# VH-VL binders against Beta-L-arabinobiosidase (hypBA2), part 5

Target 1, 158 residues: Beta-L-arabinobiosidase (hypBA2), of Bifidobacterium longum subsp. longum (e8mgh9r892to1049)
Amino acid sequence: TNVDSASKSTTNVAKDADVTGTTYAEKDTNYPAKNAVDGKTVMESFWGTKGSENKTDTLNIKFKDGKQKIDDIRLYFYQSSSSQTISGYAEPANYKLEYQKDDGTWAPIADQVRTPNYAGANYNRIQFTPVETTTIRVTFTPQAGMAVGVKEIEAYNT

## First folded at step 14 (VH-VL; from m3 with heavy chain Y101H)

Design p4
Fold by ESMFold2 at other seeds, look of step 15:
Parts: C-alpha cells; structure tokens; sequence
Structure p4 (fold): chain C 158 residues (1-158), chain A 119 residues (1-119), chain B 107 residues (1-107)
C-alpha cells in the first residue's frame, strides 16, 4: 500500500466554499454562485451570467477550511446544446485564474498547463506549480452574444 | 520546431480584398487559438482578432467588424485572415501569433505579411 | 477600450546602462500585462508575461514589475542586442491593446 498518500489529497477543497460573484450574476436567484461549488456537475446546478452587460464576470472562491495547498483546478462549463437545455450559454472566450497572496493582493497562477489550452466546452483541467492560498478567483470573458455558466470549479492537491 | 509561416507580400488596390495564410508547424494546430496583429509602417501594433481552429469561433476587434473574416483548414494546419474593402490605411505588416491561453501572451509569431494598398 | 500609455517614446543609452520603460493602463488590468521586444524588420518576441514573469530563454537582466495600472520594464546592464523597440500589451479585456512603443537606441 502507499504509505505516503496522506500528503496528497483527492479532496475538492473548493466544495462548499464561500463564493461571491459579480453583483449582477450573484443576484440571479435561479443560478447563484454557490452552484459552482456544490459538488454537482449536472445541467441545472450552475452559476450563470445571462443578462449581464459586463465585459467580464468574476467568481471569488474562499475555501471553507482556510489556507490550502493546491496544484490542480477543474472547471466545468454549462453549454446550451438543444431545445431541452437552457438557452444562451457557451464556454467563455477565455478565463483567467488568480490566487490571493497573504497580503490580500492577487496574482495570476503561474506555470499553468491547461487541458484543453483554450476554454473547453465542458471540462477543463488546469495543473500548476503548487500555491498555498485561502482564495482563488476566476474572471470570464463571454463569447459574443452568449453568457457563461459554471457548473463546478474544483481545487485539489494531487 | 514550433513555427508559424505566412504567405508572401501582397499589393492591392483600394476596394479589393486580401487573404493572408498562416501555417502552423511543430504543435497541434487545433489546440491553440491564433490571433492576428497588424503594424502600419513605422507605427505600433494593433490587435485584429482571433480564431479558435478547433471550433471555428472568432472574435474581432470592433474596428474590423464587417470587413474581416478569419477561417481555417484543419487538414493542412492553416489559418486565414481576409480583409475586404481595402483602403490605404490598411497598408501594414499582418502577423499571426499563437496565444498562451493562461496569460493571453503571444508566444510564437509568424514572420509577417506585408500588405500594400495603393492606387 | 483600455488605452495603454507607454513612456518614453524613445531613449538613447549606452551598453552597460540601466533602462526603465513605463506603461500605464487607463483602467486596472490586474497583472495581465505582457512585454515584447521587436528588432528592426523582425516580428515581435515575447519577453515578459503576467507583468513580471520572464519568458523561457530571456536573460535575467530583464525584469518587469507592477499591477493594476502602472507597470515597468527594467533592463539592467544593457547589451548590444537589446537595442530594439519595446511594446507593452494588456491581455485583460478585448480588444487587446498595445502601448505606442519605446525605441531604445545606441548612444
């Protein structure tokens, strides 16, 4: 058995985090920011930006257990694909990942390896040199005429 | 060897169109968006827009909306930028560039294509 | 659109000098600022990304700093190959925009 596995975790430290979004997106009671960290990737559990006129919209994710070491983020987008889905959603044109430093300022997460490199239609895996932080934030630029839906954001120490 | 190779220089009259090609080597063409940036003689750099070669999705600077079309042919790892209704102030070197998506930094540039628009 | 104001527009310097180039954004761009070096007749080349991170293969005499709206590129101990034009570029929101450039010339 692997006696050293205790120093690595498959635990999603973003689950049930304290999440805030941009004011417009946070006020959409059908698709609140908490849906992005509830551990569900099903169609009806997402944070949505439909109706936003902002050039970008942002999620802030403060981990419930304080400072965590992370090196792996998984990001799941909602996509409108048929007449039976909620319309007007596609993956963002881009997304920007930042972590909060101890002094409260923000820095881009360095050394990112993205799979896929662009914003993928559903699943995105971002691996990076570990950081220790209490809080990450993600800023999304929508595609023209579309809104961004985030089904889940997960964070791991792998 | 990661490289972007562009088509040769073009001379056009006002009102014509130009189509510049950008062929990718040494990386998975559909794995990165390609951006286009132009530079008028003796001037700075101006962003035109991008194409995602996987989906065909595009985003254009509003200045070029209605005059620019970006396309690709994934079978030959080639992207294209077409600019229509050319005028003299479209004279520039047109660059394609690969983007590093985490930072939207242009980490690989083509050699540039000079487009001259003159009567 | 975010305007990028770059200063100075040109500077004359000698090998061994320290050179500082400033770039100011019209609104906050966090740390999403990139720097490029362009030699005459050549395509730009990425020098610095994310305000302060050196691109692979870039000499350590180059450094970048700043966040928000005010950014600086510093070249310590200028070398002959550093005579070029330098551009900053914001990558925060579309359209991505560039500074007007700083031409670095040999004295």
Amino acid sequence: as target 1 above (158 residues)
Amino acid sequence: QVQLVQSGAEVKKPGASVKVSCKAFGYTFTGHALHWVRQAPGQGLEWVGWINPNSGNTNYAQKFQGRVTMTRDTSISTAYMELSRLRSDDTAVYYCARVWHAYDAFDIWGQGTMVTVSS
Amino acid sequence: DIQMTQSPSSVSASVGDRVTIACRASESISSYLNWYQQRPGKAPQLLIYAASRLQSGVPSRFSGSGSGTDFTLTINSLQPEDFATYYCQQSWTYPYTFGGGTKLEIK
Scores: ipSAE 0.750, ipTM 0.886, lowest interface PAE 1.1, mean pLDDT 89
Fold by ESMFold2, look of step 14:
Structure p4 (fold): chain C 158 residues (1-158), chain A 119 residues (1-119), chain B 107 residues (1-107)
Amino acid sequence: as target 1 above (158 residues)
Amino acid sequence: QVQLVQSGAEVKKPGASVKVSCKAFGYTFTGHALHWVRQAPGQGLEWVGWINPNSGNTNYAQKFQGRVTMTRDTSISTAYMELSRLRSDDTAVYYCARVWHAYDAFDIWGQGTMVTVSS
Amino acid sequence: DIQMTQSPSSVSASVGDRVTIACRASESISSYLNWYQQRPGKAPQLLIYAASRLQSGVPSRFSGSGSGTDFTLTINSLQPEDFATYYCQQSWTYPYTFGGGTKLEIK
């Protein structure tokens, strides 16, 4: 019955995180990295990789409140369509999910259960063995000829 | 039992095409991508590409782009790899493999299909 | 493309021995390095994923370590069934690439 306890069970610790994309300078000011953590999953609010020359592109998400325990990540992609008219975007061919260890090195998140297994066109839920970390990163490999749009990445302790 | 069962050995002339099948058992076929990997006699392993059986989307290694086509028939849980304009250096065992998407590790392999290209 | 260099190309050892196999990537692959065992005439089998995690059903005498560019597979107390060829594979970026293999032979 504690409002704080109820809020923490659904608290997205990635909201408004300090987010950086890969070192490639973004050419599209409408789709900056901050859109991936603004708590919005609408069409206009996504991080886009159109124009990237990189084989992969990475979002690095440093939680605003420091070290957090997480076991659940939700990842939302933008997909171009007749009704979503910003062109050239599809879900990635794959994505790799890592957390930063206390010594500053990166490790793949263990025991991932993905729904769906492959990168889904919009919503992806990744449940895993809990980690304590300040920072997660996700690395995206695009589909051939397409760019990756990330509407939101969320992190929870469920 | 989760397994992948491939079609039998093929002997082809240079310039021909070959189509290898890979039938899935014991898991939801459309739930995992299938990758193809080949091994020339006495040599190591070479990645060819993959297909997502749900969407039909494919990704090919650039070396094979324009010569390889991966397809599937979801009604019989079967994936196919077709390689065209065969040459002698395409002689290899061709494997299909299921991928574990979180790590892109190949957790289930077919038994392999020997393709021999000879004059 | 990321080149994977595997050493040694072959090793001769006895049952009970400890063997170490090295794999080096031409650029960082984080910990996205998988190891496979291939017995003669058989398909490869997944042994280790994510550099250090054992696949289900793999004996604990196998272990993997490393991150970035340098990786190691260790086999402790070799058994007769361990005499096979071992391959590393990077799964960081396409095309996925394999090491040249290490053939482990009985003395």
Scores: ipSAE 0.742, ipTM 0.876, lowest interface PAE 1.1, mean pLDDT 89

## First folded at step 15 (VH-VL; from p4 with heavy chain H32Y V99I)

Design q1
Fold by ESMFold2, look of step 15:
Structure q1 (fold): chain C 158 residues (1-158), chain A 119 residues (1-119), chain B 107 residues (1-107)
Amino acid sequence: as target 1 above (158 residues)
Amino acid sequence: QVQLVQSGAEVKKPGASVKVSCKAFGYTFTGYALHWVRQAPGQGLEWVGWINPNSGNTNYAQKFQGRVTMTRDTSISTAYMELSRLRSDDTAVYYCARIWHAYDAFDIWGQGTMVTVSS
Amino acid sequence: DIQMTQSPSSVSASVGDRVTIACRASESISSYLNWYQQRPGKAPQLLIYAASRLQSGVPSRFSGSGSGTDFTLTINSLQPEDFATYYCQQSWTYPYTFGGGTKLEIK
């Protein structure tokens, strides 16, 4: 191995990515899409879909360092757990992971192994056959009556 | 071997309810959502909804809202679908199916339960 | 709701033939399209997931292609066990919906 490969295998290549969400939670909120890639998994830093009229909402994550080889995505959901958290958030009913191919088209990430299999309340690890891409996207379907909050999405080459 | 085993055929009158069971073998029951899909005689497939056996969370197709209830008993790895206020067009084979969460493909199906609604 | 349209509704073919079945979605479903085979009186069985990925144990004579709204299932060299009804299913958004089916009959 070389030092660049080892650094990339331990480096979150999604941190500070150029990220676009299909919605913001509410007007004048601190829950913009950039919160999902700021390297924080704390309750105060998340992208939220509260108030969205969309049936699904999508995060597009373009890596700041261009094309990356990845095989491991970690996804952290915000969840309303007490009166001290923002209400109305739960893990999604499902999420779909795709990567952008060199020709600009999208494909589902193949050979996914999810831990847990369903969308877990906080931490989700998705391991897969490596892909080389500049951009990933995640599409979330909320549970009935709930919104989706994403504290962080990380991508690694492990 | 991984499998889903359903309860036996039911004959009901209009206005009654039916409860179909689906028992899981060979995999962690609470690790996957279970979906229900029905097929009227000679017809195609229609999605009813799902339950997450770990949380108890459910999602129902709009046409079944208010008439369907999905539950589970994790101690016996069994899911249930109850359909109330039955009418003749509810006559169908009802399948439970395990979902492959990465692709939402139904990778394991029960053998089906025929529910006949007739006077 | 996303409507799924299959064509043809039935096809007659001989052992050894190549058969193509089409499935069209009323709006884009990306590549979240699954194919099932159902024999009479039996539960459906998964053949293809994610438009083109072959389920474990499915013979290589089955293949799937397409993305967006237009999808195809191809059986390259029909065998006697392939005479069944085939369904596509979108898994993009709830409610998950199925095509009307294609019955493949022996000539």
Scores: ipSAE 0.781, ipTM 0.898, lowest interface PAE 1.0, mean pLDDT 89
Fold by ESMFold2 at other seeds, look of step 16:
Structure q1 (fold): chain C 158 residues (1-158), chain A 119 residues (1-119), chain B 107 residues (1-107)
Amino acid sequence: as target 1 above (158 residues)
Amino acid sequence: QVQLVQSGAEVKKPGASVKVSCKAFGYTFTGYALHWVRQAPGQGLEWVGWINPNSGNTNYAQKFQGRVTMTRDTSISTAYMELSRLRSDDTAVYYCARIWHAYDAFDIWGQGTMVTVSS
Amino acid sequence: DIQMTQSPSSVSASVGDRVTIACRASESISSYLNWYQQRPGKAPQLLIYAASRLQSGVPSRFSGSGSGTDFTLTINSLQPEDFATYYCQQSWTYPYTFGGGTKLEIK
């Protein structure tokens, strides 16, 4: 054939997504969930879980353009590294990556190749068998005594 | 091939400490967290905690907090678990296991180290 | 801590039978449930991850299902080598916890 029925996007489909976070302590604060999808990775724009009483916190990301085919997620953590950064943040101990199926239920994303394998201090790239979905979610487990900050989540079809 | 090889069996008296080693082969040691799981004779499996060999960060089950120390030597791809103030109910096989981070499944296990605590 | 309850604690079955082992979590763990086989005198080995995904090299007579709090491991056409103890493990939150085990005795 000479017609490609599937299209690929180099666009970050998570940018400006409809996003919510589960942390109780960050309601209406300087570190709201929308900061994780605003396209900023180097500024003080991050979603933060400082003060959360939850064992885990979840970021739910609904793509603004509806169902998308994705195979590549990039996840950037905020880390307290100097007197110029907000204290008490480190990369999570782990994170769990799921997508919403057509029936509204959640499934772990299959065949993940993570770079790095553990939760890296800043940049994490997760490549996987493509899924078609409207919504992804990421559940973070903090390191003991620390909070999780997410500077950005990006999603691509590569 | 990918494997974890542990140190040999230990016999200890109550109040002593034991240090079990776990050497990694066939994969990048610093690329994966290493967990410790124990099994008392005739009993089920109990999670002890983990170490990230890259950062040295640890997480211990509350039951073991204050008695367990996990360390590593990245130059020889080896992790260690030390358990202090041993009691008879610490008698168990101690396993190290590699985590598969995407699913937190234990995909590679050491052969186990029997630690016997008796007086 | 999330308590994992396995049922039954032991079962006797014949070669060729279908065996189902249940595992219940005390709270939702999504699909972050793993199954292990432990043959006598050996370390555990991963069978199933993410509730339903088969580890490489595991025979297709093994299958897993469930999400949330209720999970099952099914062994179709039971073989003599399947004599072992089976453990479920939640990987949702620390401390990671295991079920009490199910000893499968084949007669």
Scores: ipSAE 0.734, ipTM 0.881, lowest interface PAE 1.4, mean pLDDT 89

## First folded at step 16 (VH-VL; from q1 with heavy chain A33F)

Design s3
Fold by ESMFold2, look of step 17:
Structure s3 (fold): chain C 158 residues (1-158), chain A 119 residues (1-119), chain B 107 residues (1-107)
Amino acid sequence: as target 1 above (158 residues)
Amino acid sequence: QVQLVQSGAEVKKPGASVKVSCKAFGYTFTGYFLHWVRQAPGQGLEWVGWINPNSGNTNYAQKFQGRVTMTRDTSISTAYMELSRLRSDDTAVYYCARIWHAYDAFDIWGQGTMVTVSS
Amino acid sequence: DIQMTQSPSSVSASVGDRVTIACRASESISSYLNWYQQRPGKAPQLLIYAASRLQSGVPSRFSGSGSGTDFTLTINSLQPEDFATYYCQQSWTYPYTFGGGTKLEIK
């Protein structure tokens, strides 16, 4: 039995990662960047971009255990609703996934299969050709008049 | 075969409106945003905006805000772009295009619809 | 808005030649730069995405490179079907914007 394979399939390597967001979003103490990697997908624990005047906002996620092999990212967005009453949030119009190469430069994650294709209101699964990296970056473009809330980003080797 | 098929050419007077259709074939219509891009004769490409066919949500370039309306009918896999208060500089070929969401590349284009605005 | 500057505006070349087309963004777009080929009277067709990735069915004589603000499309050993207009497009932020185009003509 291969313990490494079983651990890979169940281990979220992004949990408790060292995260930074865009300057404005990092200054909002109600919705700090750490909420995107705390292992919670509940409606009150999210990183929020409300009040940002940026065209895009970015999360950098540096894995706590260094370089990891990943092939599966899961993104959970906060959407305002009758039961999720913090106003002004919807899934982004788009999101861009990149990984940091060994030389410190960024590249788009190749061969992405997204479920759903556009940003879904809550759960998004992105499967791709495996990369080995210490850090991923996600850049979000909001829908007009809305902010982006990220409840969780997970990364796996499946 | 994945394809976008647009309505035929239109000739309009200044001040009129035009509605261009774009019918999707061979893929799940509600699974991808549709964008509209125009090209004046002999000129380059200009982004007009997009519609999310699932929700009906739209995003328009500021230049077209207040004059463009994008809609869809999911039962026939068809998107529409309506441009009102036409003027001579709206003369262009209007394209619909499917976005490839991972890279926001236009991977499928309609054949284009010529809209001519003249007296 | 991100302005895209393409150069040259036109190029005259012979079958078998190598052609290089430049595209510059007014600010960083990472690698979110796409290239399109447009034959006369036809819709544009996706050629390259993510700066350097070749779209399925596109001949290997086409290649793309660059990141940040400076990007290049290269066509090796031109064929008769390659005489067309080429556009770059940034897909980083709305509004998505295109370069002015490069018309490639038979010399």
Scores: ipSAE 0.781, ipTM 0.897, lowest interface PAE 1.0, mean pLDDT 90
Fold by ESMFold2 at other seeds, look of step 16:
Structure s3 (fold): chain C 158 residues (1-158), chain A 119 residues (1-119), chain B 107 residues (1-107)
Amino acid sequence: as target 1 above (158 residues)
Amino acid sequence: QVQLVQSGAEVKKPGASVKVSCKAFGYTFTGYFLHWVRQAPGQGLEWVGWINPNSGNTNYAQKFQGRVTMTRDTSISTAYMELSRLRSDDTAVYYCARIWHAYDAFDIWGQGTMVTVSS
Amino acid sequence: DIQMTQSPSSVSASVGDRVTIACRASESISSYLNWYQQRPGKAPQLLIYAASRLQSGVPSRFSGSGSGTDFTLTINSLQPEDFATYYCQQSWTYPYTFGGGTKLEIK
């Protein structure tokens, strides 16, 4: 869980969510999708797309407690930085945030303010007009020759 | 005012190179990727690639691999696109455009630079 | 690559008319579809993002709809300044691709 000093809530509603990914990493016992919602932002706890032949990969996050009101998402990326880190990871070239509407269809999250604007190497904060939803998804486009690692996705009602 | 201002029109011979500049005003230059898009006379729009002005990292459409180089100078908030080994079918208006990262929409465009390649 | 098919290629219309332009993607792009207006001799300008959201400063007579593969741009009560070429663009995956354009002309 990671909150800023302006947060109205400390409850991360994405923690321990039912998570699925579109990549080979669903089958990678070392870096499974559940690592993106385990409440840890440390290096060894991430979901990785290394080995994926997909142009994009998606994490689908179904909140454990059903429909939640959220207005704040925090994304933490893994980046290869030394011979001691897992090689071949960098922040994505872009990421797309969507929520599931009551009729089961998907919509982009509206009115996003991103800090930073493009995907930052580690911490990314996305603030937006509140939505009520059971499920969010994030679709990642990797940088050329790299894979995407997600250390954590958090969601808050601030 | 938020603005992208490009260098002037160029006339080139086949086999030459051209370098187009794009200067940013009114926003944090390193905070947004800059994309390049071209339009041949009477034709539609074609994506060339992008540069991250903060890192200098680039991504080019396969069609332009090996012929395009995108660079920047952060001290003067200016991006550059160089296209080499020009052919007549490279004749186009070349635009730089800022991406709105939440939706990957081109929200600010330069005025365009006409590059004419003829014998 | 995602192909964007735009129709019609041209439309003749009068001031006050309602015009609808279609854009079809070769595969789902969710709602990551943007619309641009290009006046002769000018750079394109963003009108609609995320399929249906108006860019700041765009008149409310413009609207967008659709998701998945099928999208429309609608201009209600056409004005003289609306005679231009319109392009759709998918922003789902690289390379970002544009429709072939729709030229809106005075009848």
Scores: ipSAE 0.814, ipTM 0.912, lowest interface PAE 0.9, mean pLDDT 90

## First folded at step 17 (VH-VL; from s3 with heavy chain G31S)

Design u4
Fold by ESMFold2 at other seeds, look of step 18:
Structure u4 (fold): chain C 158 residues (1-158), chain A 119 residues (1-119), chain B 107 residues (1-107)
Amino acid sequence: as target 1 above (158 residues)
Amino acid sequence: QVQLVQSGAEVKKPGASVKVSCKAFGYTFTSYFLHWVRQAPGQGLEWVGWINPNSGNTNYAQKFQGRVTMTRDTSISTAYMELSRLRSDDTAVYYCARIWHAYDAFDIWGQGTMVTVSS
Amino acid sequence: DIQMTQSPSSVSASVGDRVTIACRASESISSYLNWYQQRPGKAPQLLIYAASRLQSGVPSRFSGSGSGTDFTLTINSLQPEDFATYYCQQSWTYPYTFGGGTKLEIK
């Protein structure tokens, strides 16, 4: 067999990706989009939508090493909690997960198995039929009166 | 196996309230949002809103804000929709439906509850 | 709110015919478009999700296509059990909205 195939199943291909967000807060240096792919799931490293007037906000993740085969996405939300925590954040009401096809169009990722089914307060694992793509995007709908914070998005070929 | 079973038909006067129940069978009630959709006689389908049975959080279509209340009792796997200040154009079949969160498609529907509002 | 325009409102067809139903969104919904079949006196049933994917147990004579704003449902080789009303539904943003329906009648 080979060692290389086993090692690659644990590689996060979204780390340090070229990331853009659609929020008004993308121009705010405190919670920029790059925090969602910096490999940190700690409380203060997240992309935040507080102050956004959009019904939804989208995070685009272009992998640094070009086209990748992926079948597993892990998505970590920030939730306001203990003292000294920035307020007004909760997991989204829903999130929509898409990949970019070779012709530049977008498609929903097929055959998703989500753990948990609806957006969980922190950790979410989404397993699916493998796709080959350079870019994924996630569109978030906030809960009423709340903003969405994304601590990390990871992508794997498991 | 997987089913949503709703309460029976209701006849109401204008100005009254109605409360419809929806009991889940064959799946984990708190793992999926439950939506409500209505259909007036001879008309199409209209989304009313959803409840997260785990947290109790809700989201209502603006048209119903202030008149609809969605609740649940997790001990009996049952969701409720209450509509107040009824008027004749609230006459409809009210469905509960389970959402498939990956695609927000309604994959399981209750049988519907007819609510008739007549003067 | 995203308005869903469905056409035609009714179709008369014979067993064995091919039927196409159109659904148009007032703004892009990507591929977050679902189709339902409703038989008289019954709840709707999911046929197609994500514009083109068949729900489990749905016959292969049903197909969906489209993205963005323009979508179609096609029924090939129409069967007696297919005479029903069909609805499209967008699942892109709240409020989730439905097309006005297409009643498929036996000719």
Scores: ipSAE 0.801, ipTM 0.913, lowest interface PAE 0.8, mean pLDDT 90
Fold by ESMFold2, look of step 18:
Formats: C-alpha cells, structure tokens, sequence
Structure u4 (fold): chain C 158 residues (1-158), chain A 119 residues (1-119), chain B 107 residues (1-107)
C-alpha cells in the first residue's frame, strides 16, 4: 500500500534520514534512533534515552537527499502518562539545535523562534533563518530522574 | 519594559533563612525558566539553579541541594528563592535572570538582592 | 562540572585601544558560550551569545569568536562606557559556570 505517500513530500527532508543516537531506551526494549525519523508520532515509535548514564544524549540526522535548505524544524516528545504507558519519560529540560557546516564543524542554528519557548510535552516548532546543510543534530538534557523520548523530528523549507 | 524586580536587601544571622522575591513585568511569566545566580562581594558569578514557572519543576546546583527551595506564585508573576541554614559565605548579591531557551543565555536580569549574613 | 578559565583577570587600557579577553572551557562546549558586561553596582548584561552573535543593541565594536574550548571577546576601539568587568559563561551542561571575570580599567 501507499503508506508513505505524504511522508515522501519534499517538504519534510528529515523523513527516513540516516540517524544515529548516543543511547537506546530501556535495557530490555529497543527504541532505536530510526524511530525519530520514520514519519510516525505514535507512542511505540520513538528514540529513547532510558538507561543512559550520559548527562546529555544526542540525535544526529543526515538527510537522505544530501544538502537541503531548511528553516523550520518540528520536534515531538514522548511523555509517560496513563495513556502513554511506557514509564519514566518526560520532555527534556532543554534541547540544543545545531547544523553541520561545509567544513564538517557544528554551529548553533541562528535566530530561533521556538513555540513553545521551553520544551513542550509533545509538539515543538522551531523557525529560523534558513541554513543549507546535510546534517542537523539535537542534544537533549533530561529533567532530573527522567529520560527523553523523541517521537519524530521533521525539517522543512517553508 | 521587560523587567525583573527583586525584593530589598536583607541582613541575617548564621543559621537563619532568607527568601528573595523576583517579580516579572512585560512578558508572559510562565513562558520562560527563571534562573538564580549569586555573586559574593568582589567575586565572580555562581549558578544556583532554575525554576519552570509553569510546572513548578526545579533544578538546583549540587552545592545548594537540601538548602535551597525555589517556588513561584503565577497569580502575581513572582518567583522566590529561599536559602536555609545560612553561613557567612552565603553573603552575596542574589540575581534572578530569565533564560533565552534557544541558547541558554541570560537575557534579562533582576537588579540583585544583597543578602548579608553576620552576627 | 565544566570549569571556565578567563584571562587576564585585569586589563588597563586607554580609549581607542583594542582589547582581547580569553576564555577556556575544561571540555568542549561546542559554541554555547555567552559573554556578559557588568558595570560597578549593576547587574550583568548579555553582550554576546552562541560564542559570536551580538545581543540586540550591542555596538559592532564588540565581537566574539571561538568554538569547542577556546573563545575570545574583542573590543576593537574602546569607548568610555566599556570600562567594566566581563564574564564568560558556558551554557552547554548544568551547572552553568562562569569565568572568573576580567576587569577593564582606564589607565
């Protein structure tokens, strides 16, 4: 079936990107980095940091179609609740957005306007002065005693 | 326009507690974390911690864990920092500051509250 | 914790001089380094964020550079209002930490 027809749109350049993360959720459960770019925001499809001993964890996203112009990132967090029953997850205390420059070094994305300003429980929209890059990375600091789950990262050229 | 206004100077004895207030003006109080930073006389700056005014969640520097409590009253757009079991080396100006979340830069500072701990 | 080492601790300079202040982090902080200006008896004010970006209203004679562990603040042509203490601050991981400060004085 045509399950990916909307996700094949050129507007979301992060769909099916090459993704690496610094850790996986829960020792007995695998929540791999690829879940953050599979075009799904359902609870079972997320990258999770539960069990990580790192102060921060990073998700590195290399676009499938090479260098892209982007100005809009959508970031969706998993939050444990009575209806979202995988435990120990909350939105991060903060997240840092960077892009890879042509020389391979990283820079913070400039002129960010975040909605909401601090990490929201699910949906976060970040608009910014356009960059041209092959790769973005996001670094998450968890809230005390919690892990970070990322359901999806999307990137657009609006 | 956008301002953080803090309570006045305080003089305390060792072993007492102090509660400093920080009132926000000109922006939506619950949309930004507030951090607390202190500066001993003639010294540099030291981070104490933050509060999320929307949720009430906090994060404290380990040095202050167990002695500091940060709270807020959203109805009056005011944050509080209480420091207990005061010692002479807690003598400092205590600042509240708003964080710019994209870069975690302190873009708005209160005027500071001098807390003096002496007999 | 990330230690921030700032040098020099004090600079004596004249109006019109170029001054450079260094800040070194004990481990990489990417470009999450902010600079503040503090006049005597006043709160700090944000000067530069993200290592090199000027806060709104900051004169173009101020510039910042660096990434990773080594950062500099440069004032290209000192003005009378620039005599103050300057602090760097890392915003990469908690606890956020500050350099020891650089006091810039008239001589």
Amino acid sequence: as target 1 above (158 residues)
Amino acid sequence: QVQLVQSGAEVKKPGASVKVSCKAFGYTFTSYFLHWVRQAPGQGLEWVGWINPNSGNTNYAQKFQGRVTMTRDTSISTAYMELSRLRSDDTAVYYCARIWHAYDAFDIWGQGTMVTVSS
Amino acid sequence: DIQMTQSPSSVSASVGDRVTIACRASESISSYLNWYQQRPGKAPQLLIYAASRLQSGVPSRFSGSGSGTDFTLTINSLQPEDFATYYCQQSWTYPYTFGGGTKLEIK
Scores: ipSAE 0.802, ipTM 0.912, lowest interface PAE 0.9, mean pLDDT 89

